# VH-VL binders against SWR1-complex protein 7 (SWC7): the designs that were tried, part 23

Target 1, 125 residues: SWR1-complex protein 7 (SWC7), of Kluyveromyces lactis (q6cpf9)
Amino acid sequence: MSTQNDSIALLLLQITLYHQQELAHADSSLSLDELLVEPIVDNTVVEKFTSHSMVQIYAPELAPLNIRSIKGLISDLFTNTNIQEPKNLITLANHYYSERLNYLQEEKIPELIQQMKDEYRKLAE
Short names: E, the ipSAE of ESMFold2; O, the ipSAE of OpenDDE; V2, 0.75 times the mean of E and O plus 0.25 times the DockQ between their complexes.

## First folded at step 13 (VH-VL; framework fv_enfortumab)

Design c15 (from a05 with light chain K50A; at its last look DockQ between E and O 0.52; V2 from the best seeds 0.00; counts 0 for: pae E 5.1 > 2)
Fold by OpenDDE, look of step 13:
Structure c15 (fold): chain C 125 residues (1-125), chain A 126 residues (1-126), chain B 107 residues (1-107)
Amino acid sequence: as target 1 above (125 residues)
Amino acid sequence: EVQLVESGGGLVQPGGSLRLSCAASGFTFSSYNMNWVRQAPGKGLEWVSYISSDSDYIYYADSVKGRFTISRDNAKNSLSLQMNSLRDEDTAVYYCARESTSVTGWLHEYYGMDVWGQGTTVTVSS
Amino acid sequence: DIQMTQSPSSVSASVGDRVTITCRASQGIRSWLAWYQQKPGKAPKFLIYAASSLQSGVPSRFSGSGSGTDFTLTISSLQPEDFATYYCQQAYRYPYTFGGGTKVEIK
């Protein structure tokens, strides 16, 4: 999975996670702990995700997804993500955050540093 | 300076309508969940309504459901409360209040309503 | 709904006194509890969340404790400016609910 996909996955997890928290606060019959493992995905999650600027700009192909597709994406994250911890929205989010952080530290930042060096070299010529 | 300023209060007859406004300044309004809280004369505090920073989550007290509508305009740093079918028991000082929250371990934690406006008075009377 | 019961409803105290206000929730609310101070004719002021002070400018004489259903606000040494009405509030569930308030009066 590409870095961009990691960012989008993280966004989806964040939106879904916050949604579970709000639902748990609103409905005494719901348990946050249970929702973290088996989240409720409804139109609020779909709308919030598909309309997000990050999706619109970097993953426009996901913008037209419906609730079924979004449920599928979340399910895929639970199924296909390789982590040692028990899988829930938090541990999954931690994973994708870590992946994003690693990319920034190991690739993006060094790349930017190199670009800066190149520019300074040009100026010195 | 972080500040909330309510306006729109006044005298209205039962069955009438009012629209309250809350102007926010000194902070990134769009990042905060907001509440309306009211206080009847000589009484305690009563939570009225909640709206999340992105307006995706809205909640009301049972006493105002179907009559009051909370909304926000993040571009204008404004919170509103449309009050319809007003009753005598709606008479109160109405406060807008900002929630202070933090994210820990990806979960949001509540840290109280840390900023309050000065309040605006609504009087429902024949 | 979660009911918040404050006690006492009023207390008479003198400057320098230790004042304790209790708030009991009708069900467990973990630590989702905030305390507010309100002076006559003024808006409520946030004091403390759960067992820790968050709001800057709140004197150290104010402290909170408790979890689950029983919470306490303590003023270690009452100052003249502390005479006011205090409220607890739970945010564990919607609707948010406030306690009935405790008025701290001059003895």
Scores: ipSAE 0.771, ipTM 0.899, lowest interface PAE 0.6, mean pLDDT 94
Fold by ESMFold2, look of step 13:
Structure c15 (fold): chain C 125 residues (1-125), chain A 126 residues (1-126), chain B 107 residues (1-107)
Amino acid sequence: as target 1 above (125 residues)
Amino acid sequence: EVQLVESGGGLVQPGGSLRLSCAASGFTFSSYNMNWVRQAPGKGLEWVSYISSDSDYIYYADSVKGRFTISRDNAKNSLSLQMNSLRDEDTAVYYCARESTSVTGWLHEYYGMDVWGQGTTVTVSS
Amino acid sequence: DIQMTQSPSSVSASVGDRVTITCRASQGIRSWLAWYQQKPGKAPKFLIYAASSLQSGVPSRFSGSGSGTDFTLTISSLQPEDFATYYCQQAYRYPYTFGGGTKVEIK
């Protein structure tokens, strides 16, 4: 099932992945293949993540984290995420994206449908 | 309805300056990376500069580094190119071009330019 | 920098002909290649992205293939509106670079 933690994990992975692509584009000495398994995490990644509205609203305890802690979160995602594919930023991000879709399909959409049914019954009273 | 319109071209002497503008409409400008591309008379296409949607990533062709400055104003849907120390070889039509996938798109494996302006002509001549 | 070598520089062809244009990168660029069509006095038109994916609204007679260093644009049955100059462009590293162009002319 998807949770807010899965959405926050996906956000961190997406910000990190995009940064690696830009770094590799700009610097011919960098290999995207290597960065996907050992990403460069610098202040750009940290600022984009900690200032993001999803973090501010749904995980405010993460907003004051420093670069060491953000590197730790990324390392935890590599260590603790159980997938069959070789682990890299892309395969990890795909995993959490799939978890978010499952949450929408199994939890959120039925919840919204029930809310609509309840509001319709109020109009019929 | 998606549209880019360049302006600010003209005739200038070597060593002079010009500022090009690009007005964007019909799409969420702040979600897209942008490029300048130029084409000398009778010649092919040459990439000039790139700026990311949030201005955090900015790159230039070697031929213009230190002389040209790309910038954007997302509140005004405007892209700019400040061109200093102009040379004869800078004579070209300058195009503003949008990258084909917004920064909210998944994995940027393709950095093609799907929307182009009509171009503005810069002529550097004594 | 990644040099893009496009060949031939021009092609003389008749309506209905199959036209093949090649583009070679000086190093591997995966599938990060785009194709453009440009008619005189007009801005380039986006045709193909990711080497082989056809942009929406582009006729199915256009196709792209290749990966790594060797890429091909094919027009399966040339139409009168296809007489233009075609450019490849790599998007793998900055500076982005274009091929020199291939002018498709009426025979």
Scores: ipSAE 0.137, ipTM 0.722, lowest interface PAE 5.1, mean pLDDT 87
ESMFold2 (binder alone), look of step 13: mean pLDDT 90; pTM 0.928

Design c16 (from a05 with heavy chain L107I; at its last look DockQ between E and O 0.62; V2 from the best seeds 0.66)
Fold by OpenDDE, look of step 13:
Structure c16 (fold): chain C 125 residues (1-125), chain A 126 residues (1-126), chain B 107 residues (1-107)
Amino acid sequence: as target 1 above (125 residues)
Amino acid sequence: EVQLVESGGGLVQPGGSLRLSCAASGFTFSSYNMNWVRQAPGKGLEWVSYISSDSDYIYYADSVKGRFTISRDNAKNSLSLQMNSLRDEDTAVYYCARESTSVTGWIHEYYGMDVWGQGTTVTVSS
Amino acid sequence: DIQMTQSPSSVSASVGDRVTITCRASQGIRSWLAWYQQKPGKAPKFLIYKASSLQSGVPSRFSGSGSGTDFTLTISSLQPEDFATYYCQQAYRYPYTFGGGTKVEIK
């Protein structure tokens, strides 16, 4: 997955994760521990994800997705993500957060530093 | 200074309507979940309604469901409570209160309400 | 809904006294219990969260304990400014619910 895809995946996981927490907080029949493994995905998650600025700007192709498609994306994250820990929304979120952090540290920040150096060099000439 | 200021209270007849407002300042309003809590004269505290920072999650006490509507305008740092079909038992001081939360390992913990306004009085009477 | 029962409803005490207030939940709420102080004509003040954690700026003479269903607020040495009504509140589930309050009065 691309770095942009990692960010979008993380966003989806964050939205879904928070949704489970709210649902568990509101409904005594729900267990957060269970929801972390088998999350409820409803129109609230869909609307929050598809309308998010990150999706609108960086992944507009995901904006028209319906509930079935979003469920599919989440399912794919559970199936296709390679982590050592048992998979749940938290461990998945940790994974994609780590991936994003690594990208920033190993690629993006060095790139920006180099650009700055180049600009200063040009100014000195 | 972190501050909440309620307004809009007053005297209204049973069946009437009233809109309360809460102005927030001194903090990033859009980052906090908000509550309305009321207190009838000489009585205890009663939670009325909750609204998440992004308005995606809203909850009401059974006593006000279908009659009260909570909303917020994050651009204006404002919280509102539209009260319709008012009853005598709705007579109370109404407080807006900020939710205190923390996040540990992606899990949001709900501590209670750490900032309160001074309250605005609603009196429902014939 | 989770019912919160406070006891006593009122207590008369003197400056320097140890004051204990109890709150019982109708079901387990783990440690998701908050305490508030309210003086006449004023808004409630947040004192304790997660049953035993003091809010910033709250005097150390205030302490909270308990978990599950039984909780206690203790004022180790009552000061003049502590005469007020105290409320517990569960933050475990919506709807949020408060105890009935305990008024600490001057003996």
Scores: ipSAE 0.795, ipTM 0.911, lowest interface PAE 0.6, mean pLDDT 95
Fold by ESMFold2, look of step 13:
Structure c16 (fold): chain C 125 residues (1-125), chain A 126 residues (1-126), chain B 107 residues (1-107)
Amino acid sequence: as target 1 above (125 residues)
Amino acid sequence: EVQLVESGGGLVQPGGSLRLSCAASGFTFSSYNMNWVRQAPGKGLEWVSYISSDSDYIYYADSVKGRFTISRDNAKNSLSLQMNSLRDEDTAVYYCARESTSVTGWIHEYYGMDVWGQGTTVTVSS
Amino acid sequence: DIQMTQSPSSVSASVGDRVTITCRASQGIRSWLAWYQQKPGKAPKFLIYKASSLQSGVPSRFSGSGSGTDFTLTISSLQPEDFATYYCQQAYRYPYTFGGGTKVEIK
């Protein structure tokens, strides 16, 4: 339910997903379609996640986690996330993005929604 | 005005070293992947090296692996290429170039290099 | 590495002519191909991305087509400012590779 937990899950999924793209872009033996279902998780993913400011500020208990624990978090996202689509990094990311938007719309004041829209306008300029 | 300006080229003996710099302005440098591309006199374009916006992904052409090191300083809007053990065949104009990308859904799409500097000349001669 | 082969290596044409340049990849690259224009003494200029999409500010006389391994750049009505060398580049996998270039000379 917490926007912080959904945001942390989304961050891990985004980092992991982008990593699969780079691996497949650099190595013709790797299939992105397969990696989206069974991602390769290595120290690059771990370091990017645990050093990220969102983790340091909002989930500091995750910052000292090792690779096996981070793999466990990703496995938990695959196992425990209830969605109707076939599970992969994209459909899981869509789910947590949608959950974050739903929380913002239902449980935050209009000013936070307006700040989000203003930031999007700034990025589009 | 989006701009890339290379510097640091010059004359050098085989086996020598040079460090090229590329100053970026007019855009959010830290959001873009960057490349070095070279062109020998009278020849075509040759990709040299790539570095992702966060420096986590770095790739080299086989001809320069182990001799050249790409790096960036996002706080200074600067891209660098350290060139060691230079050879005659490294003689070229060196360009820095900004990668053009788009994100569709969660997938990054790579389009090519949309902004180029004017180049800096490296001459390796005994 | 994915090798990119351009043809012809050069072409002489008159103002108003249609010019076609081809680029062939040694492996399938889907649509991840870019075209560049380079004038003497200048840096390359980005013309086309994703095989067929024109970069902002590029005249509509330029067009690109193709997918997989075979790609073309067409200049529908050659203008004096189109004297240049044209390069294709695959953006499908590292290392990025360029074609050998096609020099377009105005008669």
Scores: ipSAE 0.553, ipTM 0.811, lowest interface PAE 1.9, mean pLDDT 90
ESMFold2 (binder alone), look of step 13: mean pLDDT 91; pTM 0.930

## First folded at step 14 (VH-VL; framework fv_enfortumab)

Design d01 (from z03 with heavy chain Y110W; at its last look DockQ between E and O 0.96; V2 from the best seeds 0.78)
Fold by ESMFold2, look of step 14:
Structure d01 (fold): chain C 125 residues (1-125), chain A 126 residues (1-126), chain B 107 residues (1-107)
Amino acid sequence: as target 1 above (125 residues)
Amino acid sequence: EVQLVESGGGLVQPGGSLRLSCAASGFTFSSYNMNWVRQAPGKGLEWVSYISSDSDYIYYADSVKGRFTISRDNAKNSLSLQMNSLRDEDTAVYYCARESTSVTGWLHEWYGMDVWGQGTTVTVSS
Amino acid sequence: DIQMTQSPSSVSASVGDRVTITCRASQGIRSWLAWYQQKPGKAPKFLIYKASSLQSGVPSRFSGSGSGTDFTLTISSLQPEDFATYYCQQANRYPYTFGGGTKVEIK
């Protein structure tokens, strides 16, 4: 589902972004501004992503991926995501978060409201 | 109430070992990064070690690197500091401290340590 | 490593006085500085984060300012309960480092 795929992309971006922050926090030679554009992807990112319950449940085909494949997914997010702002981990995360909110507002919440209305009508019967 | 309680301090000879524990209550321990900070008698505060909420990021002060090991057990709400090869200069009150953080625009921010235990005293003496 | 230099090392002041404590970093730390209060025999208490933001429950007579390398903690009207040692700490990167402390004595 589109919203679930957006959530998986957002998860990968969040894991990757936090990793850059910890790296820059520990090493004064690393610039967070540069890492936001060209992130360092290592086994920590791979393990956190592939072992995450969202991946295991909603994208199990991604769980066995190795570091080269995960680097490829991140590269694809940079290349293929259509946004007008300069691309970095933050602007990409904003994009996928916005897509998730739009799905919730326009599709999922109205669907749940209708289900609740239907259940109320059945109970009144 | 939010609370941290250290234990395990005592008197030990140089070269000895000691394990400190910190019991956390009143908050979701698994969501917080944790620190150990020490204070030698009559001296200022010295940061000792850090561990992230998921244990994936661990850092030490140079003075203890290779001798001390920080760990946590999120199921038991417990933080630990294993101290080996103790020296006279390790004599201090050891505090367990919770890191204060926030997320602004996807960025995690580290603010300092907002909750402290009362400390446990370690004395290393010949 | 980032060295934090506090001054003065001690100050004696009367109730109602304005007290100013300075903290200087050896390198830029943006605004990532915390202030703590510690009373004898007690754990440090978190006062200020991000140089100027007051922690919840801290009296408004405490304020912080500065960015880059120079930072100030101000107690606008000293109260008897403010007798303590104050520490700054940079949170810009590991290893975290503290200033040497400033002892504020009410006399």
Scores: ipSAE 0.659, ipTM 0.850, lowest interface PAE 1.5, mean pLDDT 92
Fold by OpenDDE, look of step 14:
Structure d01 (fold): chain C 125 residues (1-125), chain A 126 residues (1-126), chain B 107 residues (1-107)
Amino acid sequence: as target 1 above (125 residues)
Amino acid sequence: EVQLVESGGGLVQPGGSLRLSCAASGFTFSSYNMNWVRQAPGKGLEWVSYISSDSDYIYYADSVKGRFTISRDNAKNSLSLQMNSLRDEDTAVYYCARESTSVTGWLHEWYGMDVWGQGTTVTVSS
Amino acid sequence: DIQMTQSPSSVSASVGDRVTITCRASQGIRSWLAWYQQKPGKAPKFLIYKASSLQSGVPSRFSGSGSGTDFTLTISSLQPEDFATYYCQQANRYPYTFGGGTKVEIK
């Protein structure tokens, strides 16, 4: 999974997670613990995700997705993400956050440092 | 300085309408959930309505549901409350209040209302 | 809805006194309880959040405790500026609900 995909996945999880909290907060018949495992995905989630600037800029192909497709994406995250602990929105978010962090530490930051060194060398010549 | 300033209160007849406004300054308004809370004369506090930072989530007290409409304009740092079909029991000082929140382990936590306006008085009377 | 029962409705006290206010929720609200102070003609002031966390700038003589259904606000040594009405509020579920208030007045 690409770094951009990890970021987009994390965004989707964050949006979905917040939605579950709001729903559980508003409806006493809903359990947040249950929703974290089996989240409700409705038009609010779809709209928030597809209209988000991160999606528009980095994953525009996801912008036109409908509710069925978004449900599919979330389901795919639950099914295909390789983690040891029980899967829920929080553990999935932790996973993708960790992936993003690893990328920044191991690849992005070193790359930027190298670029800075190169530029400095050029200026010194 | 963080500040909320309500306006729009006044005297109105039963069945009438009134629009309250709350002007925010000194903080990033678009990052905060907002509430309206009212207080009838000599009475306690009553939550009226909630609106999330992005307006995607809105909730009302049963006492005002179907009559009041909360909205916000983040570009103008403004919160509004459209009150229709006003009743005598709607007479109160109306406060806009900023919600205090935090994130712990991806979960949002709702702490309360940390900033309040000075209030605007709504009087419904024949 | 979650009902918040606050007691006492009023209390007469002197400067230096220990004042205790109780708030009971009709159902479990975990620690999602806030306390406010309100003086006549003024907006409420945020004091305590999450049952026991002191808001920045609030004097340390104020403290909150409790979880589940029973909560307490304590003023360890009442000061002249503490005479006011205090409200608890649950933030566990919508609709948000407040206690009926406790007026702390001078004896």
Scores: ipSAE 0.791, ipTM 0.907, lowest interface PAE 0.6, mean pLDDT 95
ESMFold2 (binder alone), look of step 14: mean pLDDT 90; pTM 0.929

Design d02 (from d01 with light chain W32Y; at its last look DockQ between E and O 0.89; V2 from the best seeds 0.73)
Fold by OpenDDE, look of step 14:
Structure d02 (fold): chain C 125 residues (1-125), chain A 126 residues (1-126), chain B 107 residues (1-107)
Amino acid sequence: as target 1 above (125 residues)
Amino acid sequence: EVQLVESGGGLVQPGGSLRLSCAASGFTFSSYNMNWVRQAPGKGLEWVSYISSDSDYIYYADSVKGRFTISRDNAKNSLSLQMNSLRDEDTAVYYCARESTSVTGWLHEWYGMDVWGQGTTVTVSS
Amino acid sequence: DIQMTQSPSSVSASVGDRVTITCRASQGIRSYLAWYQQKPGKAPKFLIYKASSLQSGVPSRFSGSGSGTDFTLTISSLQPEDFATYYCQQANRYPYTFGGGTKVEIK
């Protein structure tokens, strides 16, 4: 898993999660708790995900995916994500958020700081 | 200053149509879900319609479903309500209202409507 | 739909009085209950959200309580500017629904 993939996974989870909330908000026969474990994925989720600027820019190969493929991606997140706690959209989102945060703190930010230092050094010469 | 300003109200005959507009200013309109709420003369408040910030989610009260259409133009900071097949019972002051929300642990919470316009009056009468 | 029953429909009170308004939901709405104040000819004003949280700028004499199905709005010491109609609203499910309103009028 690349850091970029983590961001895309998180985006998909956020979109899917919000969708479940809206559905549960609109339909009293639906339980949010159940939907968090077995989310409904329809064209709304697909459209929101594939048209999102983050996907267009950083993962354009995902832009043409159809509903079956998106369902597959979500299923893969549930199946292949290594967390100890029960898996649902929230715990998965927490996982990928943490992964992203760790990358930023441990790798990306230090890298940027070093680049800045190098540039200032060059300017001082 | 955060502000909503409704317009488009007026007198219309039963079966007629009217388009209401709501102009938003002072905040990032595209980040907020919006509602229409109406109030018949001397009566209480009635929720009419909801539209999410990205227009992906739209809901209507049963009383207006199939007759009213809510829409928004985020580029123009505008909310609209197309009202068709108007009835006498649609007579009311119509308010646009910004939804107050928060996110807690990835979950969005709907709190109510924190900003309201001044309202625009719709009168349906023969 | 979730029905919101508000009581009383009207109450006469004097400045300084403690005023309590009740709102009952036909089913559980957790804490997703808002209160509004409306004065004649004006738009509603947002007072309280999540049953007990005061909106910014709302005087502390206003308070909300309750969860599940029974909720109350309390004005600890009524001020002249508080004479108005108050509405509760559930935000737990669509369609959003309001109580019938409570008119607080001067005795």
Scores: ipSAE 0.799, ipTM 0.909, lowest interface PAE 0.6, mean pLDDT 95
Fold by ESMFold2, look of step 14:
Order: C-alpha cells, then sequence, then structure tokens
Structure d02 (fold): chain C 125 residues (1-125), chain A 126 residues (1-126), chain B 107 residues (1-107)
C-alpha cells in the first residue's frame, strides 16, 4: 500500500474534520456529533484540500477537482473504509493514521536501511 | 518571550476611521487564532472579532459587524483591525489577544485568550 | 448569544479570606469557561481555562469548578496582589462573551 494514498486520505479527513469544528463553534444550530457522520463540505474544504502542497506535489490529478468530486471522495471514504468501529470523521482519521504508521514501520524504514547499506558497500570498494 | 503590541489608537470624530495594528513576537504567529477585545472606560470586557490562523474563519460581534474588518499578515506577524463608521460607543481600549487552543487527537479545543497586548486607546468624540 | 452573569458585582474582603465568585451562563457551555484577572490600567491575565485547569504560573490558591451553566472561581486565601477585577468568559462558541466582572477589594 502507498503512504501517499493514505496520507492524502488523512489530509482530506483532517481538513474536513477541522471545518466541522469551526462551523459548530460558530453556529449553535449545528451539532458536531451529527457533522462527524454527515459532514458539511463546501468551497472552504475544497480550496484547502486542492491547494494543499501535498495534493499539488503527490496527487496533482486531484487539484482540479470540484466540490461534487470532493464530496464523492469523502463519501467513498465512509463507504469503502473497512473498520469495526462506527464510522465518523474521527474513526476514519484514526484508521488512515494507523495505516500510514504501519507502512512506515513495516516497509519504508526497512527499505531505507537497506538502501543505506547498499550505498555504504559501494563506497567501500 | 511572547509579546503582542497594539498601535494605531487615537482620537477620531464619529463616522471616521482608524486602523489598529498588532505586532506579534516570540511565538509562531501563523499557528494561532487571534482576537480583538475591547473595554470601554469603566466597563467590562467585550469581544470584538476573531480570525483563524489561516484567515479562513472570521467572526464579528454584532455591534461591529459591517463596520470593522479583521485581517492578518502571517509573513509580517501582524494582526489588523480596520474600523470604519466609528461611533461614540466604540470608545475603548482595544486589546489584541492570542487564542489558547489544544489539539487532542483530531479535535481542536478553544480555551480563551492566554496572551494579551497592552492595549491601544480609541476615542470617538465630536 | 450566550449571556454570562457574574455574582457578586463586588466583594469586600481581607487578606487571608476565602473568596468565591460565581458565573452563570444563559445556556449550557459544557466546561468551556475561562477566568481572567485584571488590575487597574493593565491587560487581563489568563487564570483558568476549561473551568478548572490552572494556567501556567498562576498560584495554586486559585481554583475553578463547575460545568454546564454554573461556575465558581475560588481564592482559598486572599493575598494583597489578588485585589483586582475578575471576569469569566465562555469559550463554547462565537461570539465569545464575558461576565460583567467582580471587583475584589480590600476591606
Amino acid sequence: as target 1 above (125 residues)
Amino acid sequence: EVQLVESGGGLVQPGGSLRLSCAASGFTFSSYNMNWVRQAPGKGLEWVSYISSDSDYIYYADSVKGRFTISRDNAKNSLSLQMNSLRDEDTAVYYCARESTSVTGWLHEWYGMDVWGQGTTVTVSS
Amino acid sequence: DIQMTQSPSSVSASVGDRVTITCRASQGIRSYLAWYQQKPGKAPKFLIYKASSLQSGVPSRFSGSGSGTDFTLTISSLQPEDFATYYCQQANRYPYTFGGGTKVEIK
């Protein structure tokens, strides 16, 4: 699995989650508990996500996406993410954070260590 | 050391304008939400306006909405309050204040204002 | 808007006295209440956040309690430097609102 894909999913969830908190903080008619399950996605979320350096560098195909497409990505995260806990922005974010951590521990760090060993052997000759 | 320093206060006629500035130092200004709070002579504290660290969330007290504009320049560590159509009741000491927040897991909490400037005085009189 | 009502408006007390100040919110604010101390001619000083958490550098004689709508600031043994006006502030949602203040003054 790709740390970039999990990192992009986590970024979208983080931006979306923070947005719900600000909305609920500003508007007494909004319930954060409800927004965690059915988030409001508007142009603020879209602009923050599509303009983010991680998206522009690692997932540039997502940068031109419109609000309908970004809503679709969020809906896909709710629908397709396999977790046992009830799904909300927090439990989904925890999931993608754990997946990214697991990738780093099991694959990327050992790969880097091996690359460093190989570079050292080349210098020793 | 963490500091906020306001400037730009003065005497102005009703209907006039002033621009307040707040210079921040000793902390990462771009990571903090900021507020303006005012205190009329002999009176209590009144929150005026809020701006998030990225300027994407801006709120005003009803008493100033449509007349005051909060802004920030994170490159210059500067917070501003443009005050237009000033009224007698806008006479106050204006404080720049840093919001105290924490993030636990993914949740932000807003705790109040942990750093305040010395204040700058605005007097609106005919 | 959430109205914050402080009681009493003033307290006349001696050094060593236990002082209590109450703050009532017009709606539930959970535990998102801050307390400030302000001395004449000075900016407010952040004392307590989240109803009961003491800000760094604040003496342990200060304590806060409460949740929902009713909150209390207590000074367990008043010191000469504690004569000031105290404000509560709800941080539960915008617009942030302050209580009217409680002036703690020397008898």
Scores: ipSAE 0.555, ipTM 0.823, lowest interface PAE 2.0, mean pLDDT 91
ESMFold2 (binder alone), look of step 14: mean pLDDT 91; pTM 0.932

